# VHH binders against q8rxe9: the designs that were tried, part 34

Target 1, 356 residues: q8rxe9
Amino acid sequence: SVATDDTSPSVKKRVVSGVQPTGSVHLGNYLGAIKNWVALQDTYETLFIIVDHHAITLPYDTRQLGKATTDTAALYLACGIDVSKASVFVQSHVPAHVELMWLLCSSTPIGWLQKMIQFKEKSRKEGVENASVGLFTYPDLMTADILLYQSDFVPVGEDQKQHIELAREIAQRVNHLYGGKKWKKLGGRGGSLFKIPEPLIPQAGARVMSLTDGLSKMSKSAPSDQSRINLLDSKDLIVDKIKRCKTDSFAGLEFDNAERPECNNLLSIYQIVSGKKKEEVMEECKDMSWGTFKPLLADALIEHLSPIQARYQEIIAEPEYLDKILSEGADRAEELGAVTMRNMYQAMGYYQRRRY
Short names: E, the ipSAE of ESMFold2; O, the ipSAE of OpenDDE; V2, 0.75 times the mean of E and O plus 0.25 times the DockQ between their complexes.

## First folded at step 15 (VHH)

Design i1 (framework vhh_enristomig; at its last look DockQ between E and O 0.58; V2 from the best seeds 0.00; counts 0 for: pae O 3.5 > 2)
Fold by ESMFold2, look of step 15:
Structure i1 (fold): chain B 356 residues (1-356), chain A 123 residues (1-123)
Amino acid sequence: as target 1 above (356 residues)
Amino acid sequence: EVQLLESGGGEVQPGGSLRLSCAASGFTFSDYSISWYRQAPGKQREWVSYISDSGSTYYAESVKGRFTISRDNAKNTLYLQMSSLRAEDTAVYYCAKGSDSYSSGWYSEFDYWGQGTLVTVKP
């Protein structure tokens, strides 16, 4: 009898998400994106990939990469990734990513890579001969990260949609070149080798603004650490940052006054981290001075972040636990990817190794 | 397609001035922070200046008081006015578009860079 799953109509859709191993997260990242990103695990089969191979495409500090990788994993787990629902793993722990990348590169027209903005910026200065192959071809690595798992959706920001568009084009090209009846004639099942992934713009999270400018989004690229609350800031540092944040001289506190962007931002943060309704916050805070409100906000932030910080500390304090989580995620990912790789090699006509 | 095109570099005597430009296209310029970075021969790329989407400006200590960053959102153009130039300012200068500050995907902050423009301050 044939081994098929064409009778499985309720297959849960799969989301794959890449996470750069930066090692740090601020409140704007968390409330504006990561919280909703993690919540996708409740709806989809989710894979969270710490993409360490991507970090080496430009100069980097070899001593920091490993720590940044584990810090990033620990932060995302502390933000609520449930390992019973999602897989978390390090990209380099699953060799199939680079194996597939090589196969995809062999089918990717060089002109498609030349159109990518990051390559264009480098090649003009140094010429094509001086651009690293890694910098030039990293879009194929991202494509491999996505296609290896037959992903339905990829959460990305608006400024990275063009990379997903390229991944879709590469998948379509490979399906045309090697799929369908050609694949059947080589012993395969036929049809498409790869699902065509779609970008998923995450549901808009909270809009969290800079502590020094209520008209600017909170950003890790802003030079002053005073502009942001980091998830791992100490209690004292949170108090100090809130004490020193920009405010105004208006009486009372209110939402939605365009002349008071800092007030709106700080009340919005308070609403979110306290878990209160907007109307409840309005009634509680409307007659407060900044001197009364700032300690209230700092305490709410500390209370909200404490469970995350405690979970993070538990994880980093037990490296064997973190290693087990990442190893199990890698094992699951390797199992999924092995099917894709066998099909791809078959469709491309490779003689596969016999095991004896 | 996101593009950043630097211009205005050249040779200058110590104490001189230059104005760098960065022409932007392929995104809503006014929604993003933009930075200047520089890379001297044999050194790591270093941050020089930053301007937020709302126009707030920040400078590295080494250039404070000598450099001025600005943006013209109507022309989608970033500027760096450099004065009192010194030999240590010799570098290739790059503009870099900020990513969505909340995103944490496959790529780092400032994934989009210009080609750079060379500034040479004679010894």
Scores: ipSAE 0.289, ipTM 0.623, lowest interface PAE 2.2, mean pLDDT 85
Fold by OpenDDE, look of step 15:
Structure i1 (fold): chain B 356 residues (1-356), chain A 123 residues (1-123)
Amino acid sequence: as target 1 above (356 residues)
Amino acid sequence: EVQLLESGGGEVQPGGSLRLSCAASGFTFSDYSISWYRQAPGKQREWVSYISDSGSTYYAESVKGRFTISRDNAKNTLYLQMSSLRAEDTAVYYCAKGSDSYSSGWYSEFDYWGQGTLVTVKP
């Protein structure tokens, strides 16, 4: 009984994620999301998208969109996204996103979109009548982003669970409506047109809190830049922000004290950026004053962020390099997406263009 | 279902005062930061004020010293006390719920918005 070592190279499952080009990345974003993406590259075939079509669904500065897009891409790379392991590309560079979105829209009951919390909330602000169709169909675009590449897994936060569920439902519906025997009758292979994506909820990375409020998450929405460390902050600015960060009057430093949220936050940040174990940090810092600890933290932050900053600067200084990376990523995306689109057009009974 | 409902808008004379409310439901109100935004006719939506889950407050320069943001967690309500109102304060005012911590590439800084309430400052 020759154990056929079916070492067929286990085809890595595919993960797709994307962010809007919305400006600067702060420490919370990095430690909470991007760092996790980097880890996923070894286990999965990863596609990381700058989703600029999503950015236009809300008011935006047309003068800044391009720069924001390239900055976001550069930051991906600077943070450790490896183009040898992952594809990085811009959503608008792959027309198939919108094509698929249109097809999916035809199969999406309006009632499904009307139930989306984000739309309800956003439309309330502008008045439902003034809400853009783009805002309304936003989840279908997201669904297209995911399904175009036959994604196995989608990293999502809690705020996106509803959209992922929608994507799953849409995929199932399309498979039911057009897949299987129906598709086979039209000359297709039959079966499922889409994989049903599964949510990948990253283990709660370190929740980084605001520097000005230890009970609030670090956020871009916070009005004060002093509340956050941006990845591209200068050394001096990092020092200043840490120096001015909110602290308590208690003696010593300790973890997990509800009365000392800032202390816990700062120690946690120090732990993460230093790569030390919690116990090590506790022992090291337990008797420190804020005057001693803050500089230590600042130095650790600077040390951790400096390589990212340096790499970012290198990438930005070589626009052709970044363009090449994005182009290659888009090419890969187009290749993958082309299969999906071909199948969809076939299954849906489109007259296909013959190229002579 | 997450809901934000703004109220308190109306017409007021320059120099007058108005108090806006945002009633929140469908989520743990106390756990989230909330902001006021406003949009004047023909202008982009602009940030007005922010209050963190811990109660830290911030203001746009244009409203600093005149507006006060506050929250009542027991009532799940956000407030904006506006004083010394000016013509340029005329806008639809929106409350926005802060999103959860950035944990994925698919995120929104603000995940929910109210329908807005109109404030008109007219002589």
Scores: ipSAE 0.033, ipTM 0.381, lowest interface PAE 3.5, mean pLDDT 89
ESMFold2 (binder alone), look of step 15: mean pLDDT 79; pTM 0.795

Design i2 (framework vhh_enristomig; at its last look DockQ between E and O 0.44; V2 from the best seeds 0.00; counts 0 for: pae O 3.7 > 2, unsure alone 64.9 < 65)
Fold by OpenDDE, look of step 15:
Structure i2 (fold): chain B 356 residues (1-356), chain A 123 residues (1-123)
Amino acid sequence: as target 1 above (356 residues)
Amino acid sequence: EVQLLESGGGEVQPGGSLRLSCAASGFTFSDYHISWYRQAPGKQREWVSTISDSGSTYYAESVKGRFTISRDNAKNTLYLQMSSLRAEDTAVYYCAKGSDSYSSGWYSEFDYWGQGTLVTVKP
């Protein structure tokens, strides 16, 4: 009985994620999301999207959208996204996103979208009458983003759980309405039109807190730039921000003291960016003054961010390179999406264009 | 369901004062940064002020020293005390809920907005 070692190269499961082209990436974003994406590249087939169609659902600066898009892409690469392992592309460069969205919209009960927390909140504030249809339907766009590529997993935070659930429900509904025997009767292969995506909840990455408030997460919404380390901050600015960061008057440094949230935050940052173990950091820093520790932290941050900054500068200095990467990513995306779209149009009974 | 409801808007004379409120529901109010934005006619929405989950306050330069943001976590309410109001302060004022930490890439900085309340500063 020759055990046919069916070493069929285990087809990597597919992961899709994306970010809106908004503003500068700070240390919290990097450590909480992007760094995790980098790790996923070895295990999964990864697609990373700059979702610029989502960016227009809220007020935005038309003059900045393009730059924000390229900057975001550059930062992906600078942070370690490897184009040999992942596809990076811009949402608007792949028309199938919107096409699929339209198809999905036809199968999405309005009541499902009305239940979305984000819409409820947004519509309440602006008045339901003034809320854009884009804001209302953007979850369907997100669903299209995910399902277009037959995603197995979607990395999501707690705030996106509802949208992933929606995506799953929509996928199930479409499979039920148009898949199976119905699709087969129309000349298709039958079965499921969509994979049902599963949420991939990253292990609670290091929650990086504000430099000015150890009880608040580092955030772009914080008005003061002093509250955050941006990935592209200059060395001098990093030094200055760390120098001015909020600290307490307690002697020594310690982890996990609720009365010392800033201390915990800064030590945690140091731990992460230095790659040291918590115990090592504790031993190293336990008797340090803030005057000693802050420069140490700044240096560690600079050391960690310098390669990212350097790579970013290289990428932005070569716009053709970035364009090529994005183009190739879009090509890959189109290829993958074309299969999905073909199946959907067939299953939904569209008259198919014949190319002569 | 997350809800933000602004109130307190109205007409006021230059130099006058007004207090805006934002009633929040459907989420743990104390866990989130909350912000005020405003949009004047024909202008883009602009940031006004933020109060962090820990109570730190931040202001746009245009309103610094004149506006005070505060929150009452027990009442799930955000406030904006406006003083020394100017004609250029005329706008619809919105409260915005901060999003969760950027952990998945699908995040926006603000996930929910109120309907807004109109503030008109007229002589």
Scores: ipSAE 0.035, ipTM 0.312, lowest interface PAE 3.7, mean pLDDT 89
Fold by ESMFold2, look of step 15:
Parts: structure tokens; sequence; C-alpha cells
Structure i2 (fold): chain B 356 residues (1-356), chain A 123 residues (1-123)
């Protein structure tokens, strides 16, 4: 089909998720957000975009970007992306993202971007390098990632609320400038050139705390690797990290005691990775010492993470398989994006190239 | 809108002390790790110190024992007490809000940054 309306009543709502090509994931990332975002594929038409163009807006290692991109794709697939339900692809493999970004930039007041990037402009007082144009304009690139696919929903964390609100404002402005009756004359549906994306506000996933401080969130930014379990940590490293993690001197184990944040955290992790109900965990663990519980937790973590690690290893051992998945995802995305770009160029009055 | 405003920089003699401040707004300050970074002329930004949402403190090896990070959650303010300053501490100092460690997405590693405050330690 040449020009389908993906917002028709017979089509699933669409979710678009951007994924930085970091190459690594810790347990807090996974249980707190990624697992829930992957699970959206069961309800929505879901696109997972590895956003390599966004990664270059800050200093990066050219020798590592490609590897980080493929490692990230492999990690997300290992976390449960089902390619029959969802697409995963690399942003740069679909040129329409940057094409739309340019068109959106031409409609975005500079003052809207200044509020988001002011830091880099001001930090150059001593003649140090100016903030890049890419860093200044990346909110338009994120908006393009979302609007290109007529996305209904965008999963967001608290740090990204500002960006999704900007994307909504840009979409509204573009619809005003080029939409309405003129858009309907071009064959548009829904009365607008772009659907206005909505934040998808799932309840936060599991709140996983630092292994060295039960009052701090587990974080990639924490200086010590001891504070976190990485999805790809070896069995021995997981055992060592749990052996050394902070605990307390109370007898027994319990949830929800404000004096025992480490106990609550470690029991919560155990509950989640074992798949047991809270009541079952309480009954199983209430009379345990830390010496009994820590090996139990480590074993549960290893059992939970081993299938993910095995799937990851399987994927990276077959680079052509991973490349095929990403290529097929990009092909599907290109088809969707081509429809949007044709409509956008026509609404803006461009002479469009015919393909022959 | 997230905003971070550094202050307290200036010129100081070797062995001297300075106290940097970072006023924060536009987010729930007490929920986040907050860090100090610095950037010497012509160099890339480097990590100096972090204080967690619970108050745990972390330091780069080059500043341990000389710098103290703290926060006042009632005033939404981050501090860096610097002592025994050396010429190599000369840099623009930035405070940075940590990203939500559970979110992934377009900017999962992007920290919000202040505009910086210059610290010059005279040779």
Amino acid sequence: as target 1 above (356 residues)
Amino acid sequence: EVQLLESGGGEVQPGGSLRLSCAASGFTFSDYHISWYRQAPGKQREWVSTISDSGSTYYAESVKGRFTISRDNAKNTLYLQMSSLRAEDTAVYYCAKGSDSYSSGWYSEFDYWGQGTLVTVKP
C-alpha cells in the first residue's frame, strides 16, 4: 500500500521509544524502565529507535559508536523484543529522521530551544568551544523521531517530560501552519498533519536502589561499580557484589521498615527476579540471616539474568542475524516515514521527487 | 524547566580555599544525584564529585581529602568546599543533575548542566 492512514480505527495505537546507544544496562535501568517499555509491544505497535544521531551531540568515541549501537540493540532484543510484534532499528538507517528535523527546525522558534540548551552557550565565556548546533537543536530531532511515525504515545521518564511537551508544542504549531482545511484537501485524515503525541505514563517500574546505599537509586552515574548489578555481570561478579553489599545488623528480614532500607531493597529485588508474590517472599525469608539470604538472592539474580545473557551472546555471535533484524526494522520504518514525509513536503508546498 | 546556577568561583593562591554553590530549580532536587564536574581550558570535562539523593559522597582520586561536597535540600543548593587548592585545579566548575537512572530514551545519559563558575589558582 502506497499511502495508508496508520491512525485508522483498525490499527493499533503506536508507541515510539528512543534508545541511546550506551552499550550497557544495569538492573535499575532494566527493572525500573526497560522491561516495561519492551512489554509495551504486547499492547501497542512499537518502534524502538537506537538514536545514534543523538549520541553525537556530545563528545563521543568514534571507535566505539558502532559497537555501542549494536551492543544496545542486542541488549534490547535479549530483554525480550519480539521482532514479530515490534521493530528495532538504527535512527541513522532512516534518513527521514533528519529530513523531518530540518523541516521542524524551520518552524521552531529559537526561544523554545534556548530554554533547553542555555548551559552550553553560557559555559564558553573563557573562549572555550561553543556548544554545537546539534546539541542546541536535538529537541527538534527527538520531535522528528516521534512525529515521523504519527506516534500516539511516547514513554517518558521524569527527565524527559520537558522534551515531550516541546514535541507536542512543535506538532501543534506545525499543524496550525500547514494543517486544517488545507491538510484535508491534500487527503489528510484526522484534520491535522500530525497527531499530537501523548506521554505514556506507566507507573514507574521497580525502584531498585544502590547496593552500597539503600536510600540512593541505582545509577550508571554512581562512581562505584559495586553499587550496581549490570545485566552482563558474570556469575562470579554478581556473587561478589551481593556478598559485599550493604546490609544491617537486625535479625530476620522484612519489607517496609524505614530503618532498614537495604533490607527492603534486597528483598524487593529478590521478589522481582524470583517472580514470587510479596507474601511468599515474606514467608520464605522472614527468619533468615543475611548469611542465608545473600546466597539466595545471588542465585536468583543469576537465574534471572542468565537467559538474558545467553540470548545476548547468541545475538552478538551472529552479526548477520542482528544486521538482518535491524535492516528489516529500518525497512518497515522507512515505509512508514515515507508516507509522513510525502504529506509534510506536500503540505509545505515542496515539489516532490517521483520515484520510478 | 531545569536550571542550575553556579557561583563562588574566583582567583585564589595555592593552598587556598573556595566554596562553590549551585542553586537548583525546576525539579525535585532531593530526588537526584548531583555532581560537580570541571573543564580546564582545551580539555574535556572531567568528573570531580557526586552526592547521592541520600547524601552519600564520592570523589575523584585527585581531589579526595581536599574537596567536600554537600547539599542543602531545603534550599535546593549543592556545595563544593575546596581546600588545599593547586594550580591543576584551575578550571570552570559545573554542577550537573544526574539523569533518571531508570529511564532510557533519547537523553538517558544527558545531564542538565549549569553555566559554570571559573576557579583560577594562581601559579
Scores: ipSAE 0.186, ipTM 0.513, lowest interface PAE 2.7, mean pLDDT 83
ESMFold2 (binder alone), look of step 15: mean pLDDT 78; pTM 0.789

Design i3 (framework vhh_3k1k_2; at its last look DockQ between E and O 0.26; V2 from the best seeds 0.00; counts 0 for: pae O 5.4 > 2)
Fold by ESMFold2, look of step 15:
Structure i3 (fold): chain B 356 residues (1-356), chain A 124 residues (1-124)
Amino acid sequence: as target 1 above (356 residues)
Amino acid sequence: QVQLVESGGALVQPGGSLRLSCAASGFTFSDYAMRWYRQAPGKEREWVAGISDSGGSTYYEDSVKGRFTISRDDARNTVYLQMNSLKPEDTAVYYCAKGSDSYASGWHSEFDYWGQGTQVTVSS
């Protein structure tokens, strides 16, 4: 038999989030998604995985991956992750992710991977023969990240929904192939090997647009750094970016004029970072020129970001503290994953080492 | 599955007109701003025109202002580019684009969706 999955009297469902080790976070990332993802820790058992294995499927700088990994962890902690409520860990520190990925590949029809739109788009420019196996198979690695922890929910947007659908199909296929009576005959408990994960559409975050194009969401992939406010931008840089951001020639400031997307965006950012109600912002700003409003917005941004920046600096100043957080997160993840891996090997008929 | 299909590209003489269409599917079209880009041979892709999610705001790069008009029909999930007074410099493959809906990529890099493109050729 396998270890029971007995839970406490008050059961919390589990959420798993993958986090690219980019080393930077912009205002759109934070207000549009990350803030609400971090808030899930108040309702769910939450795992935040810094997915360094996924990062190598795209061009990257080997000299920077480690630093980007720790910087990303520090930024997410500074954004409000409470280590008493959530686990933060590095994907590569838990070998079971890749171990399970290999097993899942044996159950994943090649045609399911070939249909993934992100593989088709990325391989179009290089040609299929030049695309890496990592690019082709990373949907199986993502599936392993999710299934290893018997996850109930995975927070995703529309552009990632296809990957959650694939993870659900793989889980169903594996449960059918190896679970139930077959697993019982091999000494297992029977039933499903994996919970079937569900996408979680978090409460909608703020819609924050580019500082250079009010028709585009703020994005890391935009060519110009002027298009975004990064959470760690200096005070002087924030002032400069706001001075140079796209505006218009209309008199006064107002929300919800479809001819003025930049005005709507900048007022919305001001409303959010100042904590004021929309009506209060409208009354305060209606007769302002851009020259009056821009310093007001810059000051509000600086004030809002200062606590996050201060917390970040505290974390990176003490590497032992960050190392401890990540190590403890990896230990908890290893414990959870060991149960899943034991069951999976048993159900697949492997000769297993004696437990220690 | 997000899909963008451009049509309407053709060979035209200078001063002529074309209307490009982009049929969109696999997402809630009305929630997204839409854009047209173009790429001439040997050059990088450049932004041409954009339209807000509401359809109330349109934007154009300077060389096409007054000649091109972007519009959208949310009931038909289609964005259009009306191109007038065409010049040889407008010769390019034209792409429509949808921005990513994710502010955090999670497991994946951020990634814009693009159509296959439609060729516009303006003979010198």
Scores: ipSAE 0.255, ipTM 0.614, lowest interface PAE 2.2, mean pLDDT 85
Fold by OpenDDE, look of step 15:
Structure i3 (fold): chain B 356 residues (1-356), chain A 124 residues (1-124)
Amino acid sequence: as target 1 above (356 residues)
Amino acid sequence: QVQLVESGGALVQPGGSLRLSCAASGFTFSDYAMRWYRQAPGKEREWVAGISDSGGSTYYEDSVKGRFTISRDDARNTVYLQMNSLKPEDTAVYYCAKGSDSYASGWHSEFDYWGQGTQVTVSS
């Protein structure tokens, strides 16, 4: 009995994630999200989207959106997204996102969207009556982004958990309403129309805190640029920011002291960007003064970010290259999405266009 | 559920002082940084001041440095904004915000929880 090693090439599970083309990427975003995406490329079929339709749900500068989009794409690549392993594309370049969103909206109870924390917060800020329908339906768009590609996993931060849960619920509902025997009766294959996506939450170890407040996460919303390292900061600026970063008056350096959050943060950053083990960093830095450590940290940051910066500059200097990458990514996305859309239109009983 | 309730807004003359309060509930107050924002008519909401969870660090917008002071009372779950030497340009709705622990990793940026705001008007 020859055990036919049915080594059928295990079809890689699919991971989809996206970022709005807003602002500059800082060290926290990179270490907490993008770096993890890079690692996922070896294990999963990865799709990384610049979600520009999401960017317009809030006030934005029309003159900057295009540049922000290309910059974001360039940064993806510069950070190590490999186009041989992943597809990178712009959301608006794939019309199916909005098409699917519309279909999903028909199956989404308004009460589900009303419960979204982000909407509540934003509506409160602007006044509920002034909140845009786009802002309100934002989670359905995100759901479409995910489900269009039959995603198995979605890397998200804690703030997006609710939206992923919503996406799961919507997927289940649509499968129930239109899938199975109903779909088969309409000439379809039957079964589930959507995979139910699962969240992939990054490990806590990549949390980078503010340079000015060790108890606050590094954030773009922080008023002072001094509170964060941006990926494209100059060497001098990195040195200056680290020099001026908040530190304590305790002797020596140590990890995991609640009274020394800045120390822990800076050591953690050093650990991550140097690629050293925690124990190595502890031994190396335990007796250092801030005067000694800060330059060391700055140098390590510069060393780590320099290749990213260089690659970014190369990419941005070759617009045609980036355009090609984005076009190819969009083509792949369209191909994948076309299957989903076909199934959805069929399952929902649409009259299908016949091409002659 | 996270709730933030601002109070203390009033009409004052230039050079006057106000103290805003924000009462927080629905979360462990002491674990989060708190912020004040303001929004003037026709303008975008802007950051004004922030205080770390421990209260050990405070930050200010340049325009309010030396005039405004943010503080917190963890026992009362309250963050304050002392506003001195008020100017007409300080006229705005002032909002209290809870810091977020979330990473802006994904489709949407990080959001703070916000109160309803309190109106501050500085006019002669």
Scores: ipSAE 0.043, ipTM 0.257, lowest interface PAE 5.4, mean pLDDT 89
ESMFold2 (binder alone), look of step 15: mean pLDDT 81; pTM 0.828

Design i4 (framework vhh_3k1k_2; at its last look DockQ between E and O 0.14; V2 from the best seeds 0.00; counts 0 for: pae E 7.4 > 2, placed apart)
Fold by OpenDDE, look of step 15:
Order: C-alpha cells, then structure tokens, then sequence
Structure i4 (fold): chain B 356 residues (1-356), chain A 124 residues (1-124)
C-alpha cells in the first residue's frame, strides 16, 4: 500500500485586510494591525488593501486623499509588508470592488445595515438625516472587499467584528439564493459562490491606548496629536510626546493595575517595541520613576521606529517604485476578482458580454 | 439604543462655576468609562476629562486640571462635569461620550459615542 505522499503543495489560505488612507498611521495601528499582518505573510496568501472608497464615506480633504493613499502604501512596505509575499493595492484601482458591492446590496436586507453600531455612532455625529448613503452602505463595500477574493481569514479589531459577521451572513445568503443547483442550471459549476470568511482577532497585547487617556484607545480621531505616536514622528517629537504623556502619582511602575491605565499602557508599549518579555520589563522598570522610564521608553520607540522611517523615506523618494508595486498588486487583485465576478454575474443570470 | 443627553450649559462670567450633566441610556452605564469633550468655534474637538467605570480613576486635560471635576452617579446613569474658575478659553460646546471597549482596526475606525452637546459660554 504505497502511501501516496499527496504532497500536493497545500494551497495557502488567503488573508485579506485593509485600512483607510486617512491621516497618518499611528503606533496603535501599527502594533495592533500592521505588525500582525507582517507575521501572516509567511503562513497565508495575503492581500493588503488601501481602501480609499471607504475614506470618502466621511468628510475628507480631496487634496490630501492621493497623498494619504501613497503614504499608507509606503508605510505598509516600510513596516515590513513584503511584495514578494503579499499583494498591496488600492481599492479604487480594482473596479470589481464596487461592482460586487452592488450585487451584494441586492441581497442585503436594509435592516441588517441599520443595526450596525458604527453607522449609528457615525451618523449621530453627523446627524442621522445628513448621513450619507455611503456611510450607510459601506459595510456592503467591506463585504465585497473580503468576498471578492474568496478570503479564508480577515484580520480585524474588535470594532470590526460586527462587520465581519455581516459579511458572513451576506455570503451565506448569496450562496443560498444563487448558488448550488440554481447556479448549475445557469451553466455554472454549482456549489458555493463565496467562501465564508473567518475573523482573525489580534491578541489583546496589541492594543495601544492614548497617551493622554489611558482608558481610550489610541486613535486618529482623537483631537490632539499629543495623544498618539505617529510612525513618522521625529525623534524630538517622540521625546516630547512621551515626556508630556499622562502619568499617575503612584510610586514605581506596574502592569495590570486598573487604577493605573497609563502605566499599563506605557509599559505595554515599552514591552512590545523593546521585544522584551513582560516579566523582564516588570523587573527592569518596577522601581523606576517616571522621570527615568519616560526617556527609556522614548529611546526604545525611536529605536524601533527609525528603521521604518528610513525605509519610508526611501520608498517615497522613488514614486515609480511604489507605483509599480501598486500596479502589480492591482493586477493580481483583478485577476482573482475576475473569477468571482464572472461566477456572480452568471449565477445571478446576467447576460454576459461576448468578446469577439 | 445608546443615548447621551448633555445639559447644564449656560453663559457665565469669568471666574464663575458651572455643572454639566449627561444622562445616559441604552447601555449598562456602570460598565463603561465616561468622557467629556469640548469643541470651541473653529477648533477641533478636544478631550477634557475621563472617569473610569468604577469611578476610581479620573483624568483631565492639563488646561482644566484643578478647575474641573468629573464624577458619576451610576444609580442615575449620569456623568457630571463640575467646572470652576471658568475662563473665556473654556467657551465651547461640551460633549459627553461613552467609552469603547473595542479596539479600532481595519476598514473603519471606531468613534466615541456622544450626545448633541451643551453650549458653555464664558464672557464678561
């Protein structure tokens, strides 16, 4: 009985993720998302998207969108995204995202979108009556972003769990409505039109809090730049921000004290950027004053971010290189998406264009 | 549905005091940190104060330290901002915000949930 070593190269599962080109990438985005993406590249086929269609769902500066897009792409690469392992591309460069979104919208009950927490929050800020249809429907766009590429896994934060669940539900619904025997009758292969994606939630240790409010996550939406470390902050600015960061009056430093959220945050940041174990950091820092620790943290941050900053500068200095990377990424995305779109149009009974 | 309703905003003279209230509903109030923000004309909204879920920890913007006090009454689902020694620079719309337990990443960032705001004007 010759054990047929079915060494068929195990087709890597596919991971898709994306971020909006809004503002500068801060330490929370990096440590909470991008850094994890880098690790996924060895295990999965990875697609990383700059989702610029999502950026327009809220007020934005038209003059800055392009630069923000390229900056975000450059930062992906600077942070360690490897174009030999991953595809990096801009959402708007692949029309199929919006095409699929439209198809998915036809199968999405309005009540599902009305329940989205982020919409409720964002619409309240803008006024419900003034909220755009784009703001209302962006979860379908996100669903398209994911399903277009037959994604197995989607790295997301806790705030995106609801959207991933929505994507799963939509996928299941579409599979039910148009897949299987129905699709086969229309000349298709039959079966599922979409894979059901699974969320990959980052480990809790990757959550970075505000420098001015230890109970709030680090965020681009925070009004003060002092509340965050941006990846491209100068050394002096990093030092200054850390110097001015919120701290308590307790003696010593400790982890996991609910009364000392800033302390926990800063120690956690130090742990991550230094590459030290929690126990090592505890031992090192337990008796430190803030006056001693803050400079130490700043130095560690500078050391960690300096290579990223240097690489970023190299990339932006070569716009043709970046354009090439994005173009190649988009080509790959289009290739993958074309199969999905073909199947969807067929399954949904569209008259297909014949190319002569 | 989460609702936050701010009240207590008024016109006051410099050096005066004012107490803002925020009535919360639609969530387990005691499980969440609460925040105050303010937005002056032509300026970005800025963080003012935070109180932890337990009320054991309070945090303030540097400009309001020693003058403002954030507090909460869980029995009433209300967060307060006591403002003393008010200055013209404190003139703004003040917003109450619900903290989030989630971490923002991916396609869309998470925002704080806050009310419609209450106007505070400090003028002679």
Amino acid sequence: as target 1 above (356 residues)
Amino acid sequence: QVQLVESGGALVQPGGSLRLSCAASGFTFSDYAMRWYRQAPGKEREWVATISDSGGSTYYEDSVKGRFTISRDDARNTVYLQMNSLKPEDTAVYYCAKGSKSYASGWHSEFDYWGQGTQVTVSS
Scores: ipSAE 0.052, ipTM 0.337, lowest interface PAE 3.4, mean pLDDT 89
Fold by ESMFold2, look of step 15:
Structure i4 (fold): chain B 356 residues (1-356), chain A 124 residues (1-124)
Amino acid sequence: as target 1 above (356 residues)
Amino acid sequence: QVQLVESGGALVQPGGSLRLSCAASGFTFSDYAMRWYRQAPGKEREWVATISDSGGSTYYEDSVKGRFTISRDDARNTVYLQMNSLKPEDTAVYYCAKGSKSYASGWHSEFDYWGQGTQVTVSS
């Protein structure tokens, strides 16, 4: 039979976002994207999924994945995820993701997957004959991540537009194959099995540049750790990195002078981490030397990052607390997804297990 | 408006070299990975090379690896493709495209740009 229990009506539109278990974050990541992604919880019902199944689609170190998963969860919680507003959970803790992936794969033409640029790029590294089935099919897994929860929006950058387009096409195809008259005859509502998700382009974050070259973006892969502030850098290390960062020999400080990219970058960082308006920063700093400004910037960075670091340390020091948060998020996600799975199995003609 | 203008295509003998340029405007160039694609007559467009937004990572289609080098100059908003040891199979119209932002990515999708391209012909 069709599952008749509806979850409580959502007051807010639902957002689902996948988070790769990278285990580390620098200031450029945080100010450029993560801060605004976390802020979506203030407007939307938000699910943050740490997508460990996606991480195994290429060769990986089995001893690193678990730690990277928990470190990533702890970092995102420390960045301000409020568990009363949003759910945080590990993808593999909700088996329905893979269960739905299998059902979606049965409706996905192989040619749609072959056209994915990400598969082409990644399979070139390994050779086509050595590329895993997981690498080929992960777009169906991502589609399952989205559709399982009847998501309204998916926050994506430009690099994810093709995957969202594919997810929409798969949803439409499944609705066509198993919805409509067939689904209505089974008592289905509205003739569709899946809501068609829309991309959500997050508000653009700050452009944060390298501490050693104001024309290069801050990067995890840059050779020198001096080029970046990591979210977990100690107070002393932050002071030292700012003390040593590249500057210029001009008098005073100003925004938006093309001849002074380091000045613009460091003032921009100061503006954001201090919470001040651009005009206020300009007036405050215009007559400063670098020797006066650098300690001011370092103190503002430390003040901004200290609560995040303290929260991270609390979380990672108590593994059972983190596990409880992730377990509760997984329980919520399992409840939401169960309705979708029951309807999907019914529409596809499966004999469904009766439960009491 | 995003604008990508390719140049440097020419007729060259097998074994020769060319450098292609792509001048970019209408977006913050340093925020994006940049790609080269090519399309031979009667074939679908194929990916050739990618350079990350930082310039620190480069990727190549297997048939061009070791022969082609992608590079970028963020101050000039320009991406380059240095093509060495050219073969008749490299004959195509070459197109430039902007890639994606790479901050903390969860899933990937890309925007392609089809300009006029620049013709590279390798003929013996």
Scores: ipSAE 0.015, ipTM 0.213, lowest interface PAE 7.4, mean pLDDT 82
ESMFold2 (binder alone), look of step 15: mean pLDDT 80; pTM 0.811

